# VHH binders against BTB/POZ and TAZ domain-containing protein 3 (BT3): the designs that were tried, part 14

Target 1, 364 residues: BTB/POZ and TAZ domain-containing protein 3 (BT3), of Arabidopsis thaliana (Mouse-ear cress) (q9syl0)
Amino acid sequence: MSSSTKNIPKPPPLPCITYQRFQSSTRKPSSLMRLVPKEALETWDKLFKEGSGADTYVETDNKSHFPAHSSVLAAASPVIATLLNQSRDKNGNTYLKIHGVPCEAVYMFIRFLYSSCYEEEEMKKFVLHLLVLSHCYSVPSLKRLCVEILDQGWINKENVIDVLQLARNCDVTRICFVCLSMVIKDFKSVSSTEGWKVMKRSNPLLEQELIEAVIESDSRKQERRRKLEEREVYLQLYEAMEALVHICREGCGTIGPRDKALKGSHTVCKFPACKGLEGALRHFLGCKSRASCSHCKRMWQLLQLHSCICDDSNSCKVSLCWNFKEKMKKLSKKEQSKWRLLVENIIRARNSLGPFSSRSSGLI

## First folded at step 1 (VHH)

Design g3 (framework vhh_7pa5_2)
Fold by ESMFold2-Fast, scan of step 1:
Structure g3 (fold): chain B 364 residues (1-364), chain A 126 residues (1-126)
Amino acid sequence: as target 1 above (364 residues)
Amino acid sequence: QVQLVESGGGMVQPGGSLRLSCAASGFTFSSYAMSWVRRAPGKGPEWVSTISGSGGSTSYADSVKGRFTISRDNAKNTLYLQMNSLKPEDTALYYCAKDSLYYGSGSYEPYGMDVWGQGTQVTVSS
């Protein structure tokens, strides 16, 4: 992970700890929130900083060490309690060896066990190391703090692959989800990073998994768009059929039945499709080349569709309705089933609008 | 009130002829295209012929072209269908129908059927 860019924090290697991970013990639930006085936290932080009465030494990389108290560490981490109980030197002192992380991060980690105190900027700088330490040593409070920091804008396209791998190793589902979402959303940018190139060499199975996730996400988006576009077409067809019935029964503009008072251009129709359909119907009634005209073909399709929905077989005022019903009876059972399915889809789309939803039509 | 009354049906032998009449009332007859529609036993309605309001344009179903002639007398508000060379397949109830759409005088296209008469039976049998 040393092949990351100089501006991206290098992910820490996991500490070499050879032990079984401890499960958090079941604690009695408390519905009361307790505040810890500032003076109590300062007292424990002072004990850590002064090192008075130390019986434990924390050893880090570069052979550096600092004093600590076995009772405090054991109370804060059951993992550390077990490690300290399993080894003692000839002087009665215990040693806690934490390698593979910067000594500053280890110091912050141990300090947190005493008082939960930390410096904001240092916490952000070493958040990945502190996440690893909190996971390995079973410190849930610190782990939650690290997750909160990572979830609040710390992760970017340059570090997302490194963060994803660490979050997986630390069983942080929330951060794994955030990282995966960023990879899917901005794949072209992320796949061009140094972090991606390092992952490709060290973990080709993860690369395959991420590529598959991107392909699956794109496929789902395409299918959702297709269904929305189909629904839109069905709604416009339904609106056109309503306008067709309106024009033929009540009249609109200058076209309609004689027994109705025809309203001129001074009145606005309440049917959204009526404006386009009036022109299309006029063209259809006067067109000399109906069989070869694209506008007339759309009108024939609308009339044919109406005939499939209409329950009035002998006195329907819609043009040629009974004729189309007769023609439809001559279709194959397969073709009749296709028309039935289309009608069902149109009615379903209309019924999905509810009483307060409306849409404009533009298909006619 | 629109009223259409068909007459002239009956029994004929194959190759025979019949003339159907339709008396129209309750509307301006000359302003509407008029059609003949038939319904055979066990079948849906089949369009036969249409004539424009002026009588200047006519159209026919392929099954009756060259055998049937549609005509009208606007002074008498009467529609006619002259049926020649009748076949057993022509056996049906024949209805006079007024177009449902008022687009203007001279239209000959069947724009819709908003009023049908009671029908007149034509039976072609030997």
Scores: ipSAE 0.000, ipTM 0.172, lowest interface PAE 16.8, mean pLDDT 76

Design g4 (framework vhh_6fv0_2)
Fold by ESMFold2-Fast, scan of step 1:
Structure g4 (fold): chain B 364 residues (1-364), chain A 125 residues (1-125)
Amino acid sequence: as target 1 above (364 residues)
Amino acid sequence: QVQLQESGGGLVQPGGSLRLSCAASGFTFSSYWMYWVRQAPEKGLEWVSTISGSGGSTYYKDSVKGRFTVSRDNAKNTLYLQMNSLKPEDAAQYYCARDLSYDFWSGYETAFDYRGQGTQVTVSS
């Protein structure tokens, strides 16, 4: 008796939603009832509407009631089956009490159990109530329909907080993620709504949770941006090193080995960084103020970086390579570790291009 | 105007010796670190040796260490490279170069600016 009624979940308080009223149209979800003839569904809908042979009475708020059939309700919901077994009177009649929801929503709910028929506009108006009822009374087909309706543009910034709270209580993970995504994407708009103000007063823990989720999302976005910017720098350094080897080996433009004839044309040079590096290398070799010059500092770093990546072969053609290798041997282990990490990051960034050998930044 | 003039190259047998000279003018020679660099045909520029302004510190490419000796005469504004036990791999145009900084090892001040036509070293049997 009392123990079974205490084990049944009570519907949570329903949010206050302002809904635009549409003109009524009756929709039959034929896609959900493909294996049942339309004529049979219409027969069950008629039985519900006419109430002929009713042995059950559904009681709603204000003691409003309407007739139903215990066998149909019990077959559609195991929770209702349990409730009806405990409310049977001496005359064989049963009573199903559904309180805390509008009588129109209860009527639609019971109708759905008979025939899966509904008015589309009323369904959209009472979708949150029907979601709660389908969850509490274990009606998976109606719950799936409610989720589908919510997922198809019903949720907006004004109702997202209310929908989120209800979806959590009804174990609808998909709608929870949709709502959370909307809060994160449009936080400034959502946090200014009446729904947010009501939540702040009634559920401050949820407010804190949502604010923390927004902060975490922003932190991940900033970290992704930072990593993309770092990857760009590493790729530019790798391209500059390839161009440096090319200039020192073959020559390009007006820079190269003195004993080699320079071809110096775009048909010969296929390195994107070469044009910029030519100027930097010429400046570096001729600059009188290297200690204070940003261009010379970058060229010095590039030469030192090359010396870290270059093997110890006597075939290295890069200027001052062995000089920088000797200098590197004089650095502290901490400083050597910094150069190792930079080299690893550059190689990793290059390898991240996969089957593509280079990026086309600047030309297209 | 800074001028560097290399001399002393020539043809030598493997295991032979040569002494290269570099005459410097147009700057305070004793205030600058100096380099010897070389360039073989179809190869890049290669560092060989470094000497401090005072001559007190010298550095060498591993493959020439023990065979080459760099020195300088600040009174004559002249840089020298004594090359012993020459190998075919040592055949190249040799250039002297001036460091534009006072301290070759001082971080961002490490670079050189070379001048002159160089001097050819050929090693053949």
Scores: ipSAE 0.000, ipTM 0.109, lowest interface PAE 18.3, mean pLDDT 75

Design g5 (framework vhh_7xy4_2)
Fold by ESMFold2-Fast, scan of step 1:
Structure g5 (fold): chain B 364 residues (1-364), chain A 125 residues (1-125)
Amino acid sequence: as target 1 above (364 residues)
Amino acid sequence: QLQLVESGGGLVQPGGSLRLSCAASGFTFSDYYMAWVRQPHGKGLEYIATISGSGGSTYYSDSVKGRFTISRDNAKNTLYLQMNSLKPEDTAMYYCARGPYDILTGYSEDYFDYKGQGTQVTVSS
């Protein structure tokens, strides 16, 4: 029995789409054909339009027949070559049946095989049909053109689900990524579209996959936000520790070591936390109610943190550094591990800024 | 150089069990969704099960729900399919397939961009 109808790959289901962003310009031969003179491409386009010497007739759903040339079609598509290689009718004519797509899309497809010429507005209107035809009939140049058009803002929230399903069926990796990114970014809008409702009925496994992808994306965004917030806290702690060391070793404003030079008409401080920390340290040194004072508690914590990061055991000028180091040695292993982890996290956060970066100043 | 090597197929009686394995190399295994697909002799490809890069999400075709379990060991770069309550209809060549990037790690590819050489499963008495 004849298997001619089964020799043609079945095209994927065509989605219900609202076309947008039309342009009313006629495209001349593609830049991919720039090695071929314009006159030669116009000659092939003319042969298509006039149908002189046609030995093939293209049949569409509306029973329309387009005259064509078997040699041109076979040279442009290996699939069509195979189809046309079946026995011809008794008059030497052959018929190519393309059903399930609008006749305008079929006309554009066949025209493209001759000259790569197309109407830009029609190309955008029928890009999904042309993608299917280029895939099913193995026309990589047209398939690449369709991908370029889809990648230039053609895809929107109303059509993204339809485009995703079609792109998967046509093995278009780039467009699948674009569609998935749009679903994740604008899930609330996309999930309320007619395209989503149709998908929910016809392909519930894809709905489950997309919902899970959104959940996974949101979970990782939340994790990244938490890590960024945590990193900011560590950077603030490191900045406070640097300011503390600066005040105690070099002095700032009216607080500092007794060996500080008394001469100078201008004092430059590059530590933004220095002014606040100067006041806090002065208060801490003079406070008689340290056990019940919230300001003193924060200073005790900063001094403890400094003692964990400080490598200078004999000449450190930070207040009570030696005393805190001694106390830290007497803490439980669990408590010592917590302080070690905190120090590691602070150092890691600072190191992630690079040698020429600062928290409050960019490289540019 | 991307490679997927399936193993564990064989002849089994109806109601029996088999565990398929897929050893992956040449790419960062944990960054990709992975799938099991099968092809009965003379028929088209059928998707069986999919698992996310982390292993946190799994999806199954209705024909195998409750009977098959997909899992992965990212430390060993290995994908598994535990098949229970096997039926004659499960007779097929089984392929390990690479899916799209786990979306949160970067570029996403088509659902099925690479498959291994396959392992034959035959369910007969």
Scores: ipSAE 0.000, ipTM 0.078, lowest interface PAE 27.1, mean pLDDT 76

Design g6 (framework vhh_7mjh_2)
Fold by ESMFold2-Fast, scan of step 1:
Structure g6 (fold): chain B 364 residues (1-364), chain A 123 residues (1-123)
Amino acid sequence: as target 1 above (364 residues)
Amino acid sequence: EVQLVESGGGLVQPGGSLRLSCAASGFTFSSYAMSWVRQAPGKGLEWIGRIYYSGSTSYNPSLKSLVTISRDNSKNTLYLQMNSLRAEDTATYYCARESGYSSGWYLDSFDIWGQGTTVTVSS
């Protein structure tokens, strides 16, 4: 069912706040907590079904009437109380006209006002109509029950657009969120449904809103991926700097300072980057065309990054550290700012790891 | 002229011993670590061991019990003593100079190689 009923109050716009998902671990429909004994509910259900002492008649689209009690209806709904006061005939009888919904749904709605009794399969069949009625006539208990049913697997790709429009008109923020999430996750499937095609013709502003929400969600996913990839690069650079200091001070595997005995390539190194860095550093030390070599550019960058972070004035064992510190002082202000930003990003990425990570931290 | 020249290879019977020599010229021999490397016919290079300028040695664990590396800096000569030779020890043996950065780096890579000397272990 579409949400173009004459009895629905104009819905307010959706709030611009973050929606929190409250966990419902139950997949099948939950009944509302019953505070009244079953026997008492059965007594009120019987009064409704038998119609004894009826002073009200409920009229539906087929102009059929069924009997009800004004005091029960007025107590259950303030909106109905107002409507009944306006429809009193000369014999003291009142009339409640409910149009635009199936008569079976109206019957279930009125029954609920007496006893909160319902048949599960009939409730599922008419849940959208009952949601509209509960909203229009201000029956919060029935509205909550309809929301529970919709939230427990009733919504699918074929009906999600219709449910979204109805939920907006009935101010059901939770169901609007569920529907929007389904549209965003399964956009290709949802956009090919009949419901989408009908919406495109009747509500093109909603189509634009949903398309914009999909684009915005994709943009946010791309930004998160980019930030995670950037963080990974910065962490790898930091790990490489730690490995460089380790190799230069103590040696690792097949490379190290000549004044220290190497333990050999079979000793387990605690620095994850050492295995990759050994090859790069070996190449760098032996390469005769370092200025034009693509492999040497990575090592040049690493040495320059180390020189920016290193506070050791004369005892640093890292190759050419002093030379890079002097070279950095001769760079343009624009280049200096570029290196400072890179260093800041690397330090921020490292600090995003817990201070108690298994990785040793050391910047000389 | 930087060169390494191996000598002492030949035919030896299983269980025999052999000493290889490597004569170095054209560089300051005493300033470099030196290695021995072998290559069996149709197989890859296998590192035997090294000797630092200080005389300290390091060996391939698979070969440590069979070989001894020594050097004589006064003669610019490197030696490989091999004992209890097996048929599997049949190979061309190369003397190699370990490369290094002039500012005191040690690298497990070789920039100068000898021509090799062939050792054949058979009866």
Scores: ipSAE 0.005, ipTM 0.188, lowest interface PAE 10.1, mean pLDDT 78

Design g7 (framework vhh_vobarilizumab_d1)
Fold by ESMFold2-Fast, scan of step 1:
Structure g7 (fold): chain B 364 residues (1-364), chain A 124 residues (1-124)
Amino acid sequence: as target 1 above (364 residues)
Amino acid sequence: EVQLVESGGGLVQPGGSLRLSCAASGFTFSDYAMAWYRQAPGKGRELVAGIYSGGSTSYADSVKGRFTISRDNAKNTLYLQMNSLRPEDTAVYYCAASPYGSLWYESPDAYDYWGQGTLVTVSS
C-alpha cells in the first residue's frame, strides 16, 4: 500500500560566511588516515579475484598468467603505467612481467593495488618480497606497511644482515638503522650467524663498514664511561676538601680546634673522607720533615688544592690556606695552569649535580 | 709493617690472559685507594689502572677495554684481569696504596705503600 509523504523538514539556515575567499588548507590527511568504506574495498577485491573485463595479464617466473586491469594498475603505480604502454600487443592487450619473486608475492602485490587487502600471515611471510616490489614499482603505501611490519619484531639476529642489505637497496633508512643497532647491540651473536658468513664472502666492504661501526660505538661508550669516572674522581676530591674544612673548623676525632677535641672523639662523623684525612693530617702536624716527607706530599697537595678553591681571604680555618694562596702567586705559569685546570674540573663536576641541589652554607 | 704482596705474573703468548692479585695487610684496606703501576725494561713506572675506596676506576689509554681492576674488601685483595695481552704489556707490575691517590698526576710519589712487583712477560 501507498504511504503518505510527511512534509519535508526545512533545513537549518546556512552559517554566515564572513570571509568568502580564504584558500582551503593544503594540509591533507595521509592515505592511512583516510576512511574508506569496507564495502568499497570488498568490491575492488572481488573485481581483482574474478578478473571480469581484464585487458592485462601479469606473468611470473613460472610463466603462469593471471588477469588484471590496466587502468587500476596504472593509477596505482606510475612505473607500471609506463611498462604497460611498452607491452601493448596488436589486439590492445598488455602484459606485465614480474620476475625474481615468488608468484604468491606477485599475486598479493597486485591484489594490494586494487583494494589494499591482504592476509596478515601471508604479508609477514612475503614482507621482504613485497618491500622490493613496492620500491621498484613506486607504491609508497605498501612500502610503509612493509616497514611497519619489519619494525615490529620481524627482524632477528639470523636475518638482520639479509634485511640490512635489502633495506639499503630499497632506500629504507629507518630499517637500516634498526638493523645496524641490532648488529652493534649483539655483535658476538650476529657475527656468528650464517648470514654474516655469507655477507663476508659476497660483500666484504659491508663487513668492514659494520665492524668499523661497532668499534666507533664501543669507543663512544668508553668515552662516556671515562667522563663519568673522571667526574666521580673530582667529586671524591671535593668530598676530601669538605672533610678537610670540617676537620680544621669543627674537629674530627682528636684533631681540630683545641676547645672541641674531647667531644669530637665520640661523635659519629658524617664525612666519609674523614677517616683517611685524620691519619694524614695527624702525621702532617707532627712531622718535622714535612717538605721532604712522601706521606706529607699528598696533604700539601690537598691544602694547595683547597687554597685554589677557597675564596675566603682572611678567616679560613684550614691550615696554611693563606700561605698557599701567596705561594700560588709565585708559581710558574705552567704550574699555575695545571692547578687552575684541576680546580675547574672539580668545580664543573660539583656543579653538574644541578644548581637547585647545591646546598648553600648559611641562611644569609 | 704495611705489606703488599703481588702474585699471578708469568710468561704468556700474545692474545693470552693473566690475573694479578695483591694481598694487603697492616692497614684498613677498604679506606685506601689502590692502583696498579708497571715498569718495562729501560722505562719509568707508569700508571696502569686505579680504583678508589668508593669503587670508582680509571685506566691508562693503552689498556682500556683489555684490563679490568677490581677489589675485594672482605679479603683485603686487589685484582687486575689482563686480557688480549700484547708484547708491549711486558713489565714488572706493582701494587700501590694511597688514601687519596691522584691518577691525573700519574706520579709514583703520590702512593704511600708499594709491593715488590710481579713480572709479566708477553712473548711467542
Scores: ipSAE 0.000, ipTM 0.135, lowest interface PAE 20.3, mean pLDDT 75

Design g8 (framework vhh_enristomig)
Fold by ESMFold2-Fast, scan of step 1:
Structure g8 (fold): chain B 364 residues (1-364), chain A 124 residues (1-124)
Amino acid sequence: as target 1 above (364 residues)
Amino acid sequence: EVQLLESGGGEVQPGGSLRLSCAASGFTFSDYYISWYRQAPGKQREWVSTISSGGSTNYAESVKGRFTISRDNAKNTLYLQMSSLRAEDTAVYYCARGEYSYGFLSESYGMDVWGQGTLVTVKP
């Protein structure tokens, strides 16, 4: 296996590397992370920087080359071990060629193999290239570090498509998920980026897949919204039925049983549906064209729905309850099943409410 | 003080368009079903459209495909985009807050807060 440049989405221009650029701002792993003595890490980082006793030369695209140690590289990467075994020259020296990657990224990669030391800013700058190198050369510790950096806010709308393609090629499922979620959430913004335009030209199958994922996500969101609306309707139907029973049994405002003392004025009730339902019920009782009246049809439906839920077999005070129960027995089994399902949905919606969500919550 | 205030009414020619707005104050706008109603002189108040707290919409058959109801919860504002206007659309348009269940009970009986109205006149 050789290093592959095919996994790098249009690498930046290669800088001219010098050893001194990476020395002054070096960060070392903390003892909390590794429990390794600082002196040991400094020793290995020094060996890398000084190049004393080098038997290997790392070659990059930008005419850059730097000395390294075959035993250290081979111990850190099984892929590099194999490559070095195949490249030994007449003088016993080995050569590692890493092309298509910025020379600074290669330098950081090799340095990491010695001591896990790196410069934070350079690590973030070249994280995509380091991810590719860690994947191609089987360095899981560096790969995990790159994934952590990408997962902590590095990905934005401008780079998400490039990161997604690279993460797929490097088998990084977590980052693929993060990228897909960003595409779905902010599709309008992401689809307008240069990264999207480049992907459209180079990988139209991925564009199709992402568009399909957005459509599927939107369809699920619309279905969830529809079900929430349906649940709200069921809860309101239950509240209306409860208010209807209250009005017919106890009276509310100026309507109710003849044997009950009413105030003779409209009063605000603790049941939210009472105010509107009082007017609707009064209209229903006085309307002479009930068969063709939309208000009466809705009241008729509410009364029929009540009869399906009502378990009072001896003198339910709701108008026509007994008549509807009798008529329900004469409906087809298909129609009876529809009403049974509606009742079940209404009861399930009510039962999904928390302890403080009640139609009589004004009792305290 | 709980109040609704309509705006955006005016005179348009048949086939024209208008956008009505309703500004809400004094209550948690996002929690309520809000509706548009209209009333032409000498006629009963007619329901036009409703939008739920979740953004689901419903329309009277006479305006379906021509009118679009929407809401901006951040601005506490309700909108009605009217297109392909007809002479019979001439009315005072009111926004109203729903007190209880939308769709199966009398819409006018379920409304507890009404705006002052905004006049829409469709003239040839």
Scores: ipSAE 0.000, ipTM 0.208, lowest interface PAE 12.0, mean pLDDT 77

Design g9 (framework vhh_7pa5_2)
Fold by ESMFold2-Fast, scan of step 1:
Structure g9 (fold): chain B 364 residues (1-364), chain A 125 residues (1-125)
Amino acid sequence: as target 1 above (364 residues)
Amino acid sequence: QVQLVESGGGMVQPGGSLRLSCAASGFTFSDYWMSWVRRAPGKGPEWVSTISGSGGSTSYADSVKGRFTISRDNAKNTLYLQMNSLKPEDTALYYCARDSTYYEGLYSPSEFDYWGQGTQVTVSS
């Protein structure tokens, strides 16, 4: 039934060890009592506590009963409304049986339906049980409150597996994501907890799923690290290309088209790659074994890269730019595509810095 | 198409207040942690604050703790930064960024996948 909890999967009961861990997670006392925002809330809270005119009895696992009012419960929860309509006895009394949760949590749940009042420490202590109750009985306001509390640092490595299982059963995507992230981040610590050991016995399919998620995340992190390392290389190439254009067009130090004309010997160069590149370019111009020299190979590559992005037909000041453009025309389409892709990767790497388009150079 | 558009920057005197806004579009805003990052003239980028998808968890750089408040309105797909007790040292270009990591308080340009264009905040007499 759509208005019944019978079609909602019942979450597994928490083992005593897991429950004790929930208790220990709140070991540091912080006593904060919420102020009642409206006088009307005090009236409803009093009605709940005093039980005057009760026509309903809430039964918990220990067969403990406490009085309630069918009209209030039905108004607060459409699921409870349906259940109470089916449980009315010949004397007009109704019975609401809530099993599988501590009686204190049930009491807090029913109280919330009357006045939305709760005690901060009790709320933190029973937040997982209240999450389940709010989900099963369709109380969105309480469910939202439980999610907020869990989202504010309540989850730790000792309880994360228990929280994950309950959040999945209660269809709380954000908390599932937070829990999964914690498992992936601190897998060695989480996998050694009692919560993991209990899960391994009761839900081995979830253990397999989590291990697969850790492996998948590690693979993604390795690929991301590889991409970041490639990006670093591309950014260094971009910086080297900028320095090459600077040296060839304006000159720098003792190299370039115009020696000391407007630069001066003490002019500060803003291109960090320039110092290394000046040496490499000077070597390139003087080297007699360019085909077998590793320094010359890097200079050939920089000149080739520049020729791929340079749109000057005959006026480019970069050494051999025209010659490299002619060389490009003689390459196969496959080889041309490799150079085009490399240039695209370099430009993409620069753009990936977003608003931080400048960076400290790696010295070459 | 993911877009982040900042607004609310301007000139303010020391001790003043400003509220920055970031309008997000092209993704499910409530699923992502969001951050504010700033860059002062002549300095590198500095992480300022982060907020969880629900708004339930927030963290701040030590330099702004107690003065700045990050918040969000998921119904309006908008991120906010309330800046109080502004100092000349807070002068910077402020960026809205979408967090691709699960480590709050950590800044790395490579860990944010989308950035806004930035909004200028100048604190001067």
Scores: ipSAE 0.000, ipTM 0.187, lowest interface PAE 16.6, mean pLDDT 75

